VH-VL binders against Beta-L-arabinobiosidase (hypBA2). Designs and how they scored, part 10

Target 1, 158 residues: Beta-L-arabinobiosidase (hypBA2), of Bifidobacterium longum subsp. longum (e8mgh9r892to1049)
Amino acid sequence: TNVDSASKSTTNVAKDADVTGTTYAEKDTNYPAKNAVDGKTVMESFWGTKGSENKTDTLNIKFKDGKQKIDDIRLYFYQSSSSQTISGYAEPANYKLEYQKDDGTWAPIADQVRTPNYAGANYNRIQFTPVETTTIRVTFTPQAGMAVGVKEIEAYNT

## First folded at step 23 (VH-VL)

Design d31 (from d22 with heavy chain Q62E, light chain S28D)
Fold by OpenDDE, fold request of step 24:
Structure d31 (fold): chain C 158 residues (1-158), chain A 120 residues (1-120), chain B 107 residues (1-107)
Amino acid sequence: as target 1 above (158 residues)
Amino acid sequence: QVQLVQSGAEVKKPGASVKVSCKAFGYTFTDYYLHWVRQAPGQGLEWVGWINPYRGDTIYAEKFQGRVTMTRDTSISTAYMELSRLRSDDTAVYYCARDRGWEPYYFDYWGQGTMVTVSS
Amino acid sequence: DIQMTQSPSSVSASVGDRVTIACRASQDISDYLNWYQQRPGKAPQLLIYYASRLQSGVPSRFSGSGSGTDFTLTINSLQPEDFATYYCQQDYDYPWTFGGGTKLEIK
């Protein structure tokens, strides 16, 4: 099986990656895509899809150091929960993980073990058979009437 | 053994509403999503939407937005699809189908189908 | 919406034949493509998921291939119980959509 121990690798290869999102123009600086890979899991730093007209939204993450071997992805979702949070955000209904193959085409990251199985608030872990790639993308489906906020995406080779 | 059992055939007039049920057996009801797919007589398959029985959230095809309501009763492992303001082109066999709710997505078990006929 | 186009819409074949059914997506759907078999008067049954993975319990004479926009279902050595309608289905984006179906008839 692809299930590893609960230990966390020390090297997050997604940190400071070249990241693009489907929701933002250059003038939108409040919740930019770069927040999803800035190494912070705090509430003050997230990529948000609020205002998006898309049924689904995607983060494209190109690793800074070229092709990486990864088998563990961590997702941290934003959730509205108090007067201190921005309203209208919840964990996605579901999400999709893909990696770019050497020929440039895309394939799903297969044989996933998700913890929890369904998208939960804040911390989500996805373990899988190792893939080698320069680029991954995550596609989020929001819950009805809600936006998706991503505080951080981490990638490891455990 | 996993089994989805649907309610019986319905005959409705245009403008009426229909509520079809789907009872799940042989697995933990809240661990899987339930989809609804319909098939008009002699035609192909059309996805209507899904419900997450655990949380209760739904995703509907835009075509049915405002007219379809998917609900569930976890105490009896039963999902419901209600379609309102029925018209003749809603005549179809309606299936419930199980999905893991996370990758990979597929319909591994189906109900036997419920025929809904809309006619004047 | 992502349109799924199957070809042919119908095909006649004999027991023992090799049959191929094509499915084309209007856009790149990676490997998020499933194949179903539907016998007359019955609900569809899953054959292939993730474009090429055989569902447990499905005979090995069924296979799926392709990625991106072009996919193929292949049935090697057709059996009598294989005469049915086959559908491809994408779950890459909402709404999930099906191909128009391919009816496999006995020659």
Scores: ipSAE 0.889, ipTM 0.940, lowest interface PAE 0.5, mean pLDDT 95
Fold by OpenDDE, look of step 23:
Structure d31 (fold): chain C 158 residues (1-158), chain A 120 residues (1-120), chain B 107 residues (1-107)
Amino acid sequence: as target 1 above (158 residues)
Amino acid sequence: QVQLVQSGAEVKKPGASVKVSCKAFGYTFTDYYLHWVRQAPGQGLEWVGWINPYRGDTIYAEKFQGRVTMTRDTSISTAYMELSRLRSDDTAVYYCARDRGWEPYYFDYWGQGTMVTVSS
Amino acid sequence: DIQMTQSPSSVSASVGDRVTIACRASQDISDYLNWYQQRPGKAPQLLIYYASRLQSGVPSRFSGSGSGTDFTLTINSLQPEDFATYYCQQDYDYPWTFGGGTKLEIK
């Protein structure tokens, strides 16, 4: 259930952010972390974790223009679905959202309303009480036997 | 009122399998994750894993990988935990517990527990 | 795996006392820490979630504090029904892990 389905900021503050990902397989170097913030939600541009040896993987997103106020995050997950897609990808089992506090420590983004409640293929929306931060990070737990692909992460102040 | 009702006590031989059920009442079964936590006699709590009843996907502790299977029957709002190749140190009370499925995570409701005894 | 260490393992107190139980994580788990109460022969019950949020229906004499690696459960003005075993639990990373428990006994 959306907290506010009628409002949407026109400015995605996560676009072209400084983004880093946890280590993933060399074979997925063509799917770098920057793809998750390039402003594209297309299937051809995503960050992938295939071959990762980590139980979970994380994207760190440092906003380009410094400290931002945000209350709405959109996650677009890659999903293998046909011969035209890369196999082995599915939406995560779940994900965790955190923001960096002024002292550099990390805190969870609290009081989230997720739509859908559980991670779904492609579009996911997370609404929450506004936070001000320079950096957010998303930690993904993959489904058993699957990798996580992130087509895009967007952040708004609605 | 939310209630999780588990199946009765089990006695098994080493090498056997056990399947414990957890039936949910008082809420939409598929809207919450179900975790399994066990407690050996006189010991602490140990997380086994969880299932998303809606999608059916699971996360297991590595300790139980290959030996535990969590399933659900949405038609009767029931989750199952099957543990195979049982050994004596699997003797424990097994609990199912509800979690909303995203942070913050917490077990807000618990089943009454199912005692599983593994002995020769 | 994240190790959760509770202290003390046991504590004796009297009705009306203030009791504090500590829980330490082997790494920073932010606020992803829950507290449970377990009475003998019963299933655990949630007391505190997200480090400091009181579960609905739980008496206000229970409180949680801390962040990062060090957490505390406080029971003010101990009541007879509070004598039980208490567990902390982290949900920061898999596998989720519990502390060893703290048994609160009547002095």
Scores: ipSAE 0.582, ipTM 0.870, lowest interface PAE 1.1, mean pLDDT 94

